# Ledger of designs, part 341: VH-VL binders against q0aze0

Target 1, 268 residues: q0aze0
Amino acid sequence: MKIILVNNRFKENTEKKAQEIAGQLSALNVEVIIDNGLDEPYAGTVDFIMVLGGDGTMLRAARRYGQRAIPVLGVNMGTVGFLSNIEINELAEYLPLILREEYSLEARMMLEVAVFQQQSLLTRVFCLNELLLRSNSPRMLSFALEISGQKLEPYRGDGLIVSTTTGSTAYSLSAGGPIADPQLDAFIVTPVASHIINKRPLVVSPEREISLHLLEEREAIIGIDGQIKMDFGAENRVLIKRAPHPLLMVNLKAKPFFTSIDRSLQRQ

## First folded at step 14 (VH-VL)

Design BB88 (framework fv_ragifilimab)
Fold by ESMFold2-Fast, scan of step 14:
Structure BB88 (fold): chain C 268 residues (1-268), chain A 122 residues (1-122), chain B 113 residues (1-113)
Amino acid sequence: as target 1 above (268 residues)
Amino acid sequence: QVQLVQSGAEVKKPGASVKVSCKGSGYTFTGYYMYWVRQAPGQGLEWIGVINPDSGGTTYNQKFKDRATMTVDKSISTAYMELSRLRSDDTAVYYCARGHEYETYLDYFDYWGQGTLVTVSS
Amino acid sequence: DIVMTQSPDSLAVSLGERATINCKSSQSVLYDYDNKNYLTWYQQKPGQPPKLLIYWASYRESGVPDRFSGSGSGTDFTLTISSLQAEDVAVYHCQQYYSTPLTFGQGTKLEIK
């Protein structure tokens, strides 16, 4: 068995813990690859991915490995988040189940984001939560949203979020979007500070293709999962569709989503 | 070991074109953006553009957009930057540099080529 | 375009003393979504390409000595060398990667006094 341990290179505590876990797994005849973000993703075949850290570390792991159809387990290191299944102090208890492949998988849809400079593909990236388009200056944006070739009336405001259902509890929620069951596959399209009162969040079939472009020259930026940033101008276009593969998240412990989110919302 | 190796020095007349190569090794060539930067003698660094080695997609600094062409040959892990209609003030060391984060467009540079001196004189 | 301005243009510091180099951007390079400053520092010795020292304004590149540190946020940034050594003689460049065109400061030449 070969396992990738993904950790955050900027937190020495998580790096030391990854080394400790790697040693424990090696003692059990498991080959371990440590991905602390310094190098490119491991290119070889892997049986399991263990993410040590908070939601940000999971988002990086999903971007790097989510399309490979490999089980991914989120192990919380004491941060608050929605993407982990077990706590670090529970790992020893669940490790035998991991090694025997005695767990269930939850499929979480991902976005495929392609950004073009005129006709040239500038970047293609996958993400678990969302793409954010927003103004980079005090001037509001004027932009076009197309859904499967249907051109909506122009948007005017600070921006737009295109989110997965997993991302419904991330930035989309802060912008007024709905909470979605992460087992549903859908795009959630949430305006950011729209000047038009009839621009409401949309819930769109994941089979559709969404495109965005500016209607006038403005300084704008695209953010992907809060980790990748790109400037976006009138010569740019972005295409968003469902990624070919969902992220396969490991469930070792029954973690009731609705009870957890309800409790979190009560604290706001 | 990551390494970027550039082609050798060039001497050109005004009005000519120069094409500088940059061969990457020790990493997945198509996984990192390639940037081109130049430095005139005794001056600061000036960004020319960036290319996605996987797709061939490019973004140019407006100052160079009408004269610079960036391309890649994935089969030999080599990027190219061609600058046409050379002027004496194009005399500079030209560098290729690799982005640090895998598949990240706006990035800082962790590995640089050794540089290619291009001298433009009549 | 984001304009990067360094100060001073040149600096002479005695061995073992602290060296401080400043970099100012014409607009903020702090991205509030990820809370990162899109600023980096390079060291360049004569006849050599630039070498990465600091990224994200304050994170030290692997293999860079502890005496190098970066600080600042938004528009004002500082590179500090706590105890200057002979091999630190170089030109230091700041760079923003917040938006294209990517831009560099004019460079600060650091010399031994």
Scores: ipSAE 0.779, ipTM 0.887, lowest interface PAE 1.1, mean pLDDT 91
Fold by OpenDDE, second read of step 15:
Structure BB88 (fold): chain C 268 residues (1-268), chain A 122 residues (1-122), chain B 113 residues (1-113)
Amino acid sequence: as target 1 above (268 residues)
Amino acid sequence: QVQLVQSGAEVKKPGASVKVSCKGSGYTFTGYYMYWVRQAPGQGLEWIGVINPDSGGTTYNQKFKDRATMTVDKSISTAYMELSRLRSDDTAVYYCARGHEYETYLDYFDYWGQGTLVTVSS
Amino acid sequence: DIVMTQSPDSLAVSLGERATINCKSSQSVLYDYDNKNYLTWYQQKPGQPPKLLIYWASYRESGVPDRFSGSGSGTDFTLTISSLQAEDVAVYHCQQYYSTPLTFGQGTKLEIK
């Protein structure tokens, strides 16, 4: 068995833990690759991915390895989040199950985000949470939203979020988007501070395509999963589709989503 | 090990064009953005543009948009930068550089070519 | 465009002493979502391309000596060499990659006093 340990190079505690776990796994005749984000994603074949840290580390791991159809386990290291399945102190207990491949998988839809410069593809990214279009100034944006060839009325506001159901509890939620069942595949299109007060979020079929472009010469930015940043101007277009492969999240322990989110909301 | 090797020095007359090459090795060529930066004698660094070696997508500094053309030949892991309508103030060392991240072109440069001196004189 | 301004243009420092180079951006290069400063420092010796020293304002590239450090946030950044060595004589460049066009400072020439 070969396992990738994904941690965050900027969090020293996760690096130390990765080394420790690597040693333990090696003692069990498991081949281990450590990915702290400094190097190119490991290109070889692997059987399992273990993410050490919080939601941010999981998002990065999803972008790096999600297209490879490898089981991904989130191991929380003292943070609050929605993407980890077990705690670091539980790893020893569940390690035998991992090695015997006795776990269930939950497929999570990802986005395929393509950013064009005029007619040329500039970048393509697969992401687990969301794409954000927002103004790079205090001024509002004017932009066009098209869904499967249907052109909606021009939007004016600070921006727009296109999120997966997984991402519904991330920035989309803060912008007033609905909470979605992670077992449901759908796009959530949430306006950010629209000039139309009652502009409502849209729940869109994963079979549809979403396109965005600016209607004026204005500086904007594209944000992906709150981690990737790109410029977006009048010469750019963005196309959003369902990624061809979902992220395969490992479920070792039952985690009640709705009771967890309800508790989280009461704390805010 | 990652290495970027550029073509040799060029001497051109005003109004001519120059095409500089940059061959990448030791990494997945199509997996990282390639940047072009120039440096006039005794001056600072100036960004020319960026290209996605996989898709061929480009973004240019507006200053060079009408004169610079970036291309790639993936089969030989080589990037090209052509600058037309050369002027004396285009005299500079031209560098190719690799972006550290593959997810965005808003990036810093972790590896550089050795540079190509382009001299424009009548 | 984000304008990068370094200070001073040139600096002479005695061996073993602290060298400080400043870089100021015309607007903030701090991204509010990842809380990172999109600022990097390069070292360039004569006849050579720039070499990466610091990225994300304060992280040292692998192989860079501990005497080099980056600090600052928003619009004001500093490169510090705690104890200047002979091999540190070079031109130092700051660069922002917060938005296009990517821009550099004018460079700071560091010499031994």
Scores: ipSAE 0.749, ipTM 0.906, lowest interface PAE 0.9, mean pLDDT 94

Design BB89 (framework fv_ragifilimab)
Fold by OpenDDE, second read of step 15:
Structure BB89 (fold): chain C 268 residues (1-268), chain A 122 residues (1-122), chain B 113 residues (1-113)
Amino acid sequence: as target 1 above (268 residues)
Amino acid sequence: QVQLVQSGAEVKKPGASVKVSCKGSGYKFTGYYMYWVRQAPGQGLEWIGVINPDSGGTTYNQKFKDRATMTVDKSISTAYMELSRLRSDDTAVYYCARGHEYETYLDYFDLWGQGTLVTVSS
Amino acid sequence: DIVMTQSPDSLAVSLGERATINCKSSQSVLYDYDNKNYLTWYQQKPGQPPKLLIYWASYRESGVPDRFSGSGSGTDFTLTISSLQAEDVAVYHCQQYYSTPLTFGQGTKLEIK
């Protein structure tokens, strides 16, 4: 068995824990690759991905490895989040199940985000939560939203979020988007501070394609999962589709989604 | 105004400790990584470490791992860097510098403090 | 660790002339994932902190005059000032952010001839 341990280089505690766990796994004749984000994604075949840390680390892991259809386990290290399944202090208990591959998988839809410079592809990214288009100035943006070739009325505001159902509890929620069942595949299109007060979030079929572009010469930014940032201008286009492969999240422990959401909302 | 304001110059004896503060204003303090960089007189820049102001997570340059301690007080948007067991070659201007947005892993800096001169002399 | 080496250590250029500063990394700072060079340039004037000038090897920071340009890929990079101005007198630093520890060049002092 070969396992990738994904941690955050900016969190020394996760580095130490990764080394510790790597040692334990090696003692059990498991090959371990540690990915703290400093190097390129491991190109070899692996059987399992263990993410040590919070939601941010999981998002990075999803972008780096989600297209490879590898089981991904979130191991929380004392942070609040929605993407971890077990706590770090529970890992020893569940390790035998991992090694025997006795776990269930939950498929989570990812986005395929393609950014173009006119007809040229600048970048293509798979992401778990959302694509954000936002102004890079105090001025509002004017941009066009197209869904499956249907051109909506121009948007005017600070920006727009296109989120997965997984991402519905992330930035989309803060922007007033609906909470979505993660077992449902859908796009959530949430306006960010729209000039039109009655602009409502849209729940869109995963079979559709979403296109965004600016209607004026303005400085904007594309954000992906809050971790990737790139400049976005009038010559750029964004195409968003359902990723061809979902992220396979490992379920070792029952974690009721709606109970967790209710609890989280009560704390705010 | 977006800015980082550091504490004043320090004069220390060898073996002592120094703690430099860096207060952020004009932006969301917990939304950006905070870096520490120093510059000896007439020399280049040297990275000390980085801290996540929200989580408190840190990564140190191995050179300073045993002597440097980075902390934050989120309530007052202030980062701290303490360097212990000071020696003469620690004499430098110490800078705090803001990285990019949370979890971007872009380790270059668009905002700098004015610098804090730390002089270590017997 | 990635070692950054600048050349020259000091440079004197006449006003209006081209200034060229080189930076070499001991290993490639090109990231295949995004095909970007994790290289920055800073300008540091006397008594001031460094100022971000160039990132991703060739992208100008907002507010930076167009006479400044960055080029190169992999291990060899160049900062060019097409027409030197009096206010450009400073020490220039290159920095890699490809991997930790973050490392800087030794700096290049640019003066007017």
Scores: ipSAE 0.016, ipTM 0.499, lowest interface PAE 7.8, mean pLDDT 91
Fold by ESMFold2-Fast, scan of step 14:
Structure BB89 (fold): chain C 268 residues (1-268), chain A 122 residues (1-122), chain B 113 residues (1-113)
Amino acid sequence: as target 1 above (268 residues)
Amino acid sequence: QVQLVQSGAEVKKPGASVKVSCKGSGYKFTGYYMYWVRQAPGQGLEWIGVINPDSGGTTYNQKFKDRATMTVDKSISTAYMELSRLRSDDTAVYYCARGHEYETYLDYFDLWGQGTLVTVSS
Amino acid sequence: DIVMTQSPDSLAVSLGERATINCKSSQSVLYDYDNKNYLTWYQQKPGQPPKLLIYWASYRESGVPDRFSGSGSGTDFTLTISSLQAEDVAVYHCQQYYSTPLTFGQGTKLEIK
C-alpha cells in the first residue's frame, strides 16, 4: 500500500506531524510519499491520499491529485473548515479502517478552468471551490458572461465567482451566493458587488460551458481556489466546464453538512 | 540535479536576431512556467515574458512584444527566446528562470539558468 | 505597471553590523484572497544569476542563512541582514509577482565598509 501525505510546508506543526505519521505507516509496511508542496506532484500510482491541514491544504491536494480517482482523506489540524473528515487526534482510531479500506466515498465535482491569451492557451487547471474574477482597481469591470452559447446582458461590478457546490460555502457565500448541498453537481455563478441590481446568483447545470471576457480595458485578476493568481485583461478569456473526474473524498466519520454550516452562520 | 542550462554567448550585428536556448533537467519540464529576464551591464533586471511549456501559451512585456518570441520543444525539455531587430542597447545577459509552484502563472523564481551574454555591436 | 523602488542605491556596512535595504511598490502587492504579499528578494553576485533569498515577503528560502529576514506588507518592504559577513557582498533586488509585467527594483549594492 502506498499513501501520499500532503501537508502545508508553511506550518511547522504539520511538517513534524507528517514525519510522525509517515513513521507509523512505515512500521505497518505502508510506503509513504510526503508532498509538502516543494516539488511537482508525485507521478507514480498510489492507493490513498491523506491531507494534513485545513481547507487550503485540501484545495492544493485536489488541484494536484483530484483528477486521479484516488481516495482523499482530510485530517484537520485545528483550523475551522468544511473539507476535513476527522481530527488529527482521531487518526490512530481510524487508521485500521483506512488500511482495511472500510470507508465510503463522496464524489465532489471539480471545475476545469482554461485561460487564453487571445487564441493561445495560457493555462488549464482544475479546482475544487471556485474561480474568482475581480477588479484590481477602484474601477468596476464591464464583462461578458456566456453560458453554453447563450450571451447574457453585460455585467458591471467588481467581479464574478464561478463555483462548485463544494465552493458554495467558500468565497461565493461571502459574496451572497446560495448554500448548496455539496452532493449536488452544479455551477454557482455569483456576482461580486454588482452595480446592476437585477444580477442574481445563478445555479447552472454542470453540463454547461461558461465563458468570461472583459468588454473594456481594465485591470482585473483571476484567482483559482485562492492559490493560482493571474492578471486578466481584455485580450484574455476564460472557459469553465466540469472536470472529467470528481474528487473522491473519504468518509470515515459522519459529518453533517447542514448542521455544520448552520452553526457557522450563527457565529457570523 | 534540478537545473536550467542555457546556450553560450553570442555576438551579433545591429539588425540581426538571436535565439537563446534553456534546457531544463531534473524536474517535470511541462509542469512549471518559464520566464525570461535580461540584465544590461551594470543595470537592473528586466522581465521579457513568460511561457507555459505545456501549452506554448505566452505573455510578453509590451516593451518586447514586437521583437521577442518564446517557444518550447517539449521533446528535449528546452525553451527558446528569440529577439529580433537587435540594437546596441539590447546588449545584456539573458536569463531563463523557472517558477516555484507547480502550474502557477504568477510566481517567484527559485531556479535560474546561468545566463547568456548577448553582445550587439557594429 | 507596478514600479518597484529600492533604497539606498548603495550601502557600505562593517562586518558583523546590521544591513537594511528597503523596497517600495507603487501599488499594494498584498492579495486579500490568499493574504499573501507577492514580493521576493534576490541576491546577485558578480557573474552569477540572481539567487532567491525571500519569498512571500517574509519566508526564507531553504538553505538561506538565518541572518537574512524579510518584513513588510502592502507597499513597504525591508530586507535585513542581522550580522553582515564577507560573503554577503552582492547586489540585492526586490521583485513583485502580483501582476504582469513582472517588475524589479533597481538593485541595492551592498559593500563592506
Scores: ipSAE 0.785, ipTM 0.895, lowest interface PAE 1.2, mean pLDDT 91

Design BB9 (framework fv_ragifilimab)
Fold by ESMFold2-Fast, scan of step 14:
Structure BB9 (fold): chain C 268 residues (1-268), chain A 122 residues (1-122), chain B 113 residues (1-113)
Amino acid sequence: as target 1 above (268 residues)
Amino acid sequence: QVQLVQSGAEVKKPGASVKVSCKGSGYTFTGYYMYWVRQAPGQGLEWIGVINPDSGGTTYNQKFKDRATMTVDKSISTAYMELSRLRSDDTAVYYCARGHEYETYLDYFDLWGQGTLVTVSS
Amino acid sequence: DIVMTQSPDSLAVSLGERATINCKSSQSVLYDWDNKNYLTWYQQKPGQPPKLLIYWASYRESGVPDRFSGSGSGTDFTLTISSLQAEDVAVYHCQQYYSTPLTFGQGTKLEIK
């Protein structure tokens, strides 16, 4: 059995913990590859991916490995989030189940984001939560949203978020989007606007293609999962589709989504 | 070893074109953005542009857009930067550099080529 | 375009003493969504390409001595060498990667007194 152990190079003590776990797994005749974010993704075949950290580390793992249809387990290292399934101090209890492949998988849709400069493909990225288009200045944007070729009335405001259902509790929620059951496949399209009352979030089929482009020369940026940033100008266009494969998240322990989000909202 | 190796020094006359190569080895060539930067003798660094080695998509500094062309040949893990209609002020060391983060557009540079001196003189 | 301005153009510092180099951007290079400053520092010795020292304004590149540190946020950044060594004689460049075109400061030449 071969496992990738993903950790965050910028979090104190995470590399030490990753080495400890790698040693424990090696003692059980498991081959371990450590991905601390400094190098390119491991290109070989693996059986399982274990993510040590918070939601940010899981987002990076999903971007790097999510399209390979490999089981991914989130192991929390102190900061509670929505993407971890077990705590680090529970790993020893659950390790026999992992090694015997005695767990269920939860499929989470991902976005495929393609950014063009004029007619040229500048980048193609997969993400778990969302794409954000926003102004890079205090000035509002004017932009076009097209859903499967249907041109909506122009948007004016600070930006737009195109989110997965998993991302519904991330930036989309902060911008006024709905909370979505992560078991559903859907795009959530949430305006980011200071004073536009009648532009509402949209929930659309994951079979739709969504495109965005600026209607006026403005300084704008594209953000992906809060981690990747790109300039976006009038010569650019972004196309968003459902990614070919969902992220396969390991479920070893019941994690009740609705009661968790309800408690989080009560503490805000 | 992970490295970028550039072509050798060039001497050109004004009005000519120069094409500098940059061969990557020891990493997945198509997985990192490639940047081109130049430095005139005794002067600061000046960015020319960036290319996605996988798609061939490019973004140029407006100052160079009319004269610079960036391309890649994935089969030999080599990037090229061609600068046309050369002027004496184009005399500089030209560097290729690789972004640090895998598949990240607009990044910091942790790996640099050794540089190619291009001299433009009549 | 984001204009990067370094100060001073040159400085001389005694061995073992603190060296401070400043870099100012014409607009903020802080991305509020990831809370990172898109600012780097490079060291360049004669005849060599630049070498990465600091990225994200304050993160030290692997293998760089801990006497090098970066600080600042938004528009005002500082590179500090806490105890100057002879091998630190070089030109230091700051760079922003927040927006294209990518831009560099003019460079600061560091010499020993």
Scores: ipSAE 0.754, ipTM 0.876, lowest interface PAE 1.2, mean pLDDT 90
Fold by OpenDDE, second read of step 15:
Structure BB9 (fold): chain C 268 residues (1-268), chain A 122 residues (1-122), chain B 113 residues (1-113)
Amino acid sequence: as target 1 above (268 residues)
Amino acid sequence: QVQLVQSGAEVKKPGASVKVSCKGSGYTFTGYYMYWVRQAPGQGLEWIGVINPDSGGTTYNQKFKDRATMTVDKSISTAYMELSRLRSDDTAVYYCARGHEYETYLDYFDLWGQGTLVTVSS
Amino acid sequence: DIVMTQSPDSLAVSLGERATINCKSSQSVLYDWDNKNYLTWYQQKPGQPPKLLIYWASYRESGVPDRFSGSGSGTDFTLTISSLQAEDVAVYHCQQYYSTPLTFGQGTKLEIK
């Protein structure tokens, strides 16, 4: 068996833990690759990905490895989040199950985000949570939203979020989007501070395509999963589709989503 | 070894064009944005533009948009920067540089070519 | 455009002493979403291309000695060499990658006193 340990190079505690776990796994004749984000994603074949840290680390891992149809386990290291399945202190207990491949998988839809400069592709990214279009100034944006070729009325506001159901509990929630069942595949289109007070979030079929572009010469920002930033102007276009492959999240331990979200909301 | 190797020094007359090449090796060429930066003698660094080596997508500094053309030949892992209508103030060392991330061109540069001196004189 | 201004333009520091170079941006390069400063420092020795030293304002690139450190946030940043070594003689550049066009400071020449 070959396992990738994904951690955050900027968090020393996760680095140390990765080394420790790597040693333990090696002692069990498991080949281990550590990915702390400094180098290119490991290109070789692997059987399992273990993410050490919080939701941010999971998002990065999803972007790096989500296309490869590899089981991904989130191991929480003392943070609050929705993407980890077990705690670090539980790893020893569940390790035998991992090695025997006795676990269930949950497929999570990802976004395929393409950013264009006129007709040229600038970047293509697969992401687990959301795409954010946001003004880079105190001024509102004016932008066009198209869904499967249907042109909606121009949007005016601070921005727009296109999120997966997984991402519904992230920035979309803060912007007033609905909480979605992670087992459901759908786009959530959430306005950010819309000029139209009654502009409602949209729940859109994953079979549809979403396009965005600015209607005026303004500076904006594209954000992906809260970790990737890109300039966005009048010459740019964004196309959003369902990624061709879902992230395969490992379920070793039952984690009730709705109970967790209810608890989280009580803290806010 | 991971490296960028650029073409040799050029001497051009005003009004002419120059095309500088940059060959990447030791890494996945199409996986990283390629940037072009120049440095006039005794001056600071100036960003010219960026290209996605895989898609060919480009973004230019507005200052150079009408004169600079960036291209790539993926088959030989080589990027090109052509600057037309050369002026004396275009005299500089031109660098290609690799971005650290693959997801955005808003990035810093972790790998540089050795530089190409372009001299424009009558 | 974001204008980057370094200070001083040049400085001379004795061996073993601390060197401090400042970089100021005309607007904040702190992204509120990820809480990162899109600021990097390069070292450039004569006849050589720039070399990456610091990224995200305060993180050292692999292989960079511990005596180099980056600090600051928003619009004001500092590169510090705690104990100047002979091999540290170079021009140092700050760069923002918060937005296009990517821009650099004018450079700071560091010499031994």
Scores: ipSAE 0.594, ipTM 0.865, lowest interface PAE 1.2, mean pLDDT 93

Design BB90 (framework fv_ragifilimab)
Fold by ESMFold2-Fast, scan of step 14:
Structure BB90 (fold): chain C 268 residues (1-268), chain A 122 residues (1-122), chain B 113 residues (1-113)
Amino acid sequence: as target 1 above (268 residues)
Amino acid sequence: QVQLVQSGAEVKKPGASVKVSCKGSGYRFTGYYMYWVRQAPGQGLEWIGVINPDSGGTTYNQKFKDRATMTVDKSISTAYMELSRLRSDDTAVYYCARGHEYETYLDYFDLWGQGTLVTVSS
Amino acid sequence: DIVMTQSPDSLAVSLGERATINCKSSQSVLYDYDNKNYLTWYQQKPGQPPKLLIYWASYRESGVPDRFSGSGSGTDFTLTISSLQAEDVAVYHCQQYYSTPLTFGQGTKLEIK
């Protein structure tokens, strides 16, 4: 068995803990590849991915490996988020189940984001939570939103979020988007500070294609999962589709989404 | 060994074109954005543009967009920057640099080529 | 374009003393969604390419001595060398990577007093 161990290089104790866990796995005849985010993703065949860290580390792992249909387990090392399943101090208890492949998988849709500079593909990335388009200046944006060839009336405001259901509790929530059951596949399209009365968040089929472009020369930024940032000008367009493969998240213990989000919201 | 190796110094006449090469080794060439930066003698650094080595997609500094062309040859892990209609004030050391984070468009540079001196004189 | 301005243009500091170099951006380089400042510091010695010292305004690159530190947020940034060594004589450049075109400060030449 070969496992990729993904850790966060920016956390003080993560490298030492990753090496400790790698040693424990090696003692059980498991081959371990450590990915701390500095180098390119491991290209070889692997059986399992273990992510040590918070939601940010899981988002990075999903971007790097999510399209490979490999089981991914979130192991929390600090503040509990929505994407971890077990705590680090529980790993020893659950490790026999991991090695026997005795766990369930939850499929989480991902976005495929393609950004064009005129007609040339500038970049193509995958993400688990969302794409954010926003103004990079005090001036509001005027932009076009097209859903599967259907051109909507122009948007005017600070920006737009296109989110997965997994991302419904991230930036989309802060912008007034709905909380979505992560078991559902859907795009959630949430306006950011829209100046047009009655622009509402949209929930659309994941089979739809969404495109965005600016209608006026403005400075704007595209952000992906809060980790990748790109300039977006009038010469650019972005195309958002459902990614070819969902992220396969490992469930070793029940994590009740609705009671967790309810508790979080009551504490705000 | 992760490194960027650039082509040698060039001397050109005004109006000519120059093409500088930058060969990457020791890493997945298509996985990191490649940037071009120049530095005139005794002056600061000036960004020319960025290219995605996987797609060939480019973003140029407006100052250079009409004269600069960035390309890649993935088969030999080499990036190129061609600057046309050279002027005497194009005399500078030209650097290629690699972004630090895998597949990250706006990034800082942890790996630099050794530089290519381009002298433009009549 | 984001304009980067360094101060001073030149600085002379005695060995073992603290050196401070300032960098100011014409607009904020703090991205509020990831809470990161898109600012770097490079060291450049004669005849060499720039070398990364500090990224994300305050994170030290691997292999860089701990006497180098970065601080600041938004528009005002500082590079500090707590105890100057002879090998630290160089030109120091700040850079923003918040938006294109990527821009650099004019450079600060650090010399031994």
Scores: ipSAE 0.717, ipTM 0.871, lowest interface PAE 1.5, mean pLDDT 90

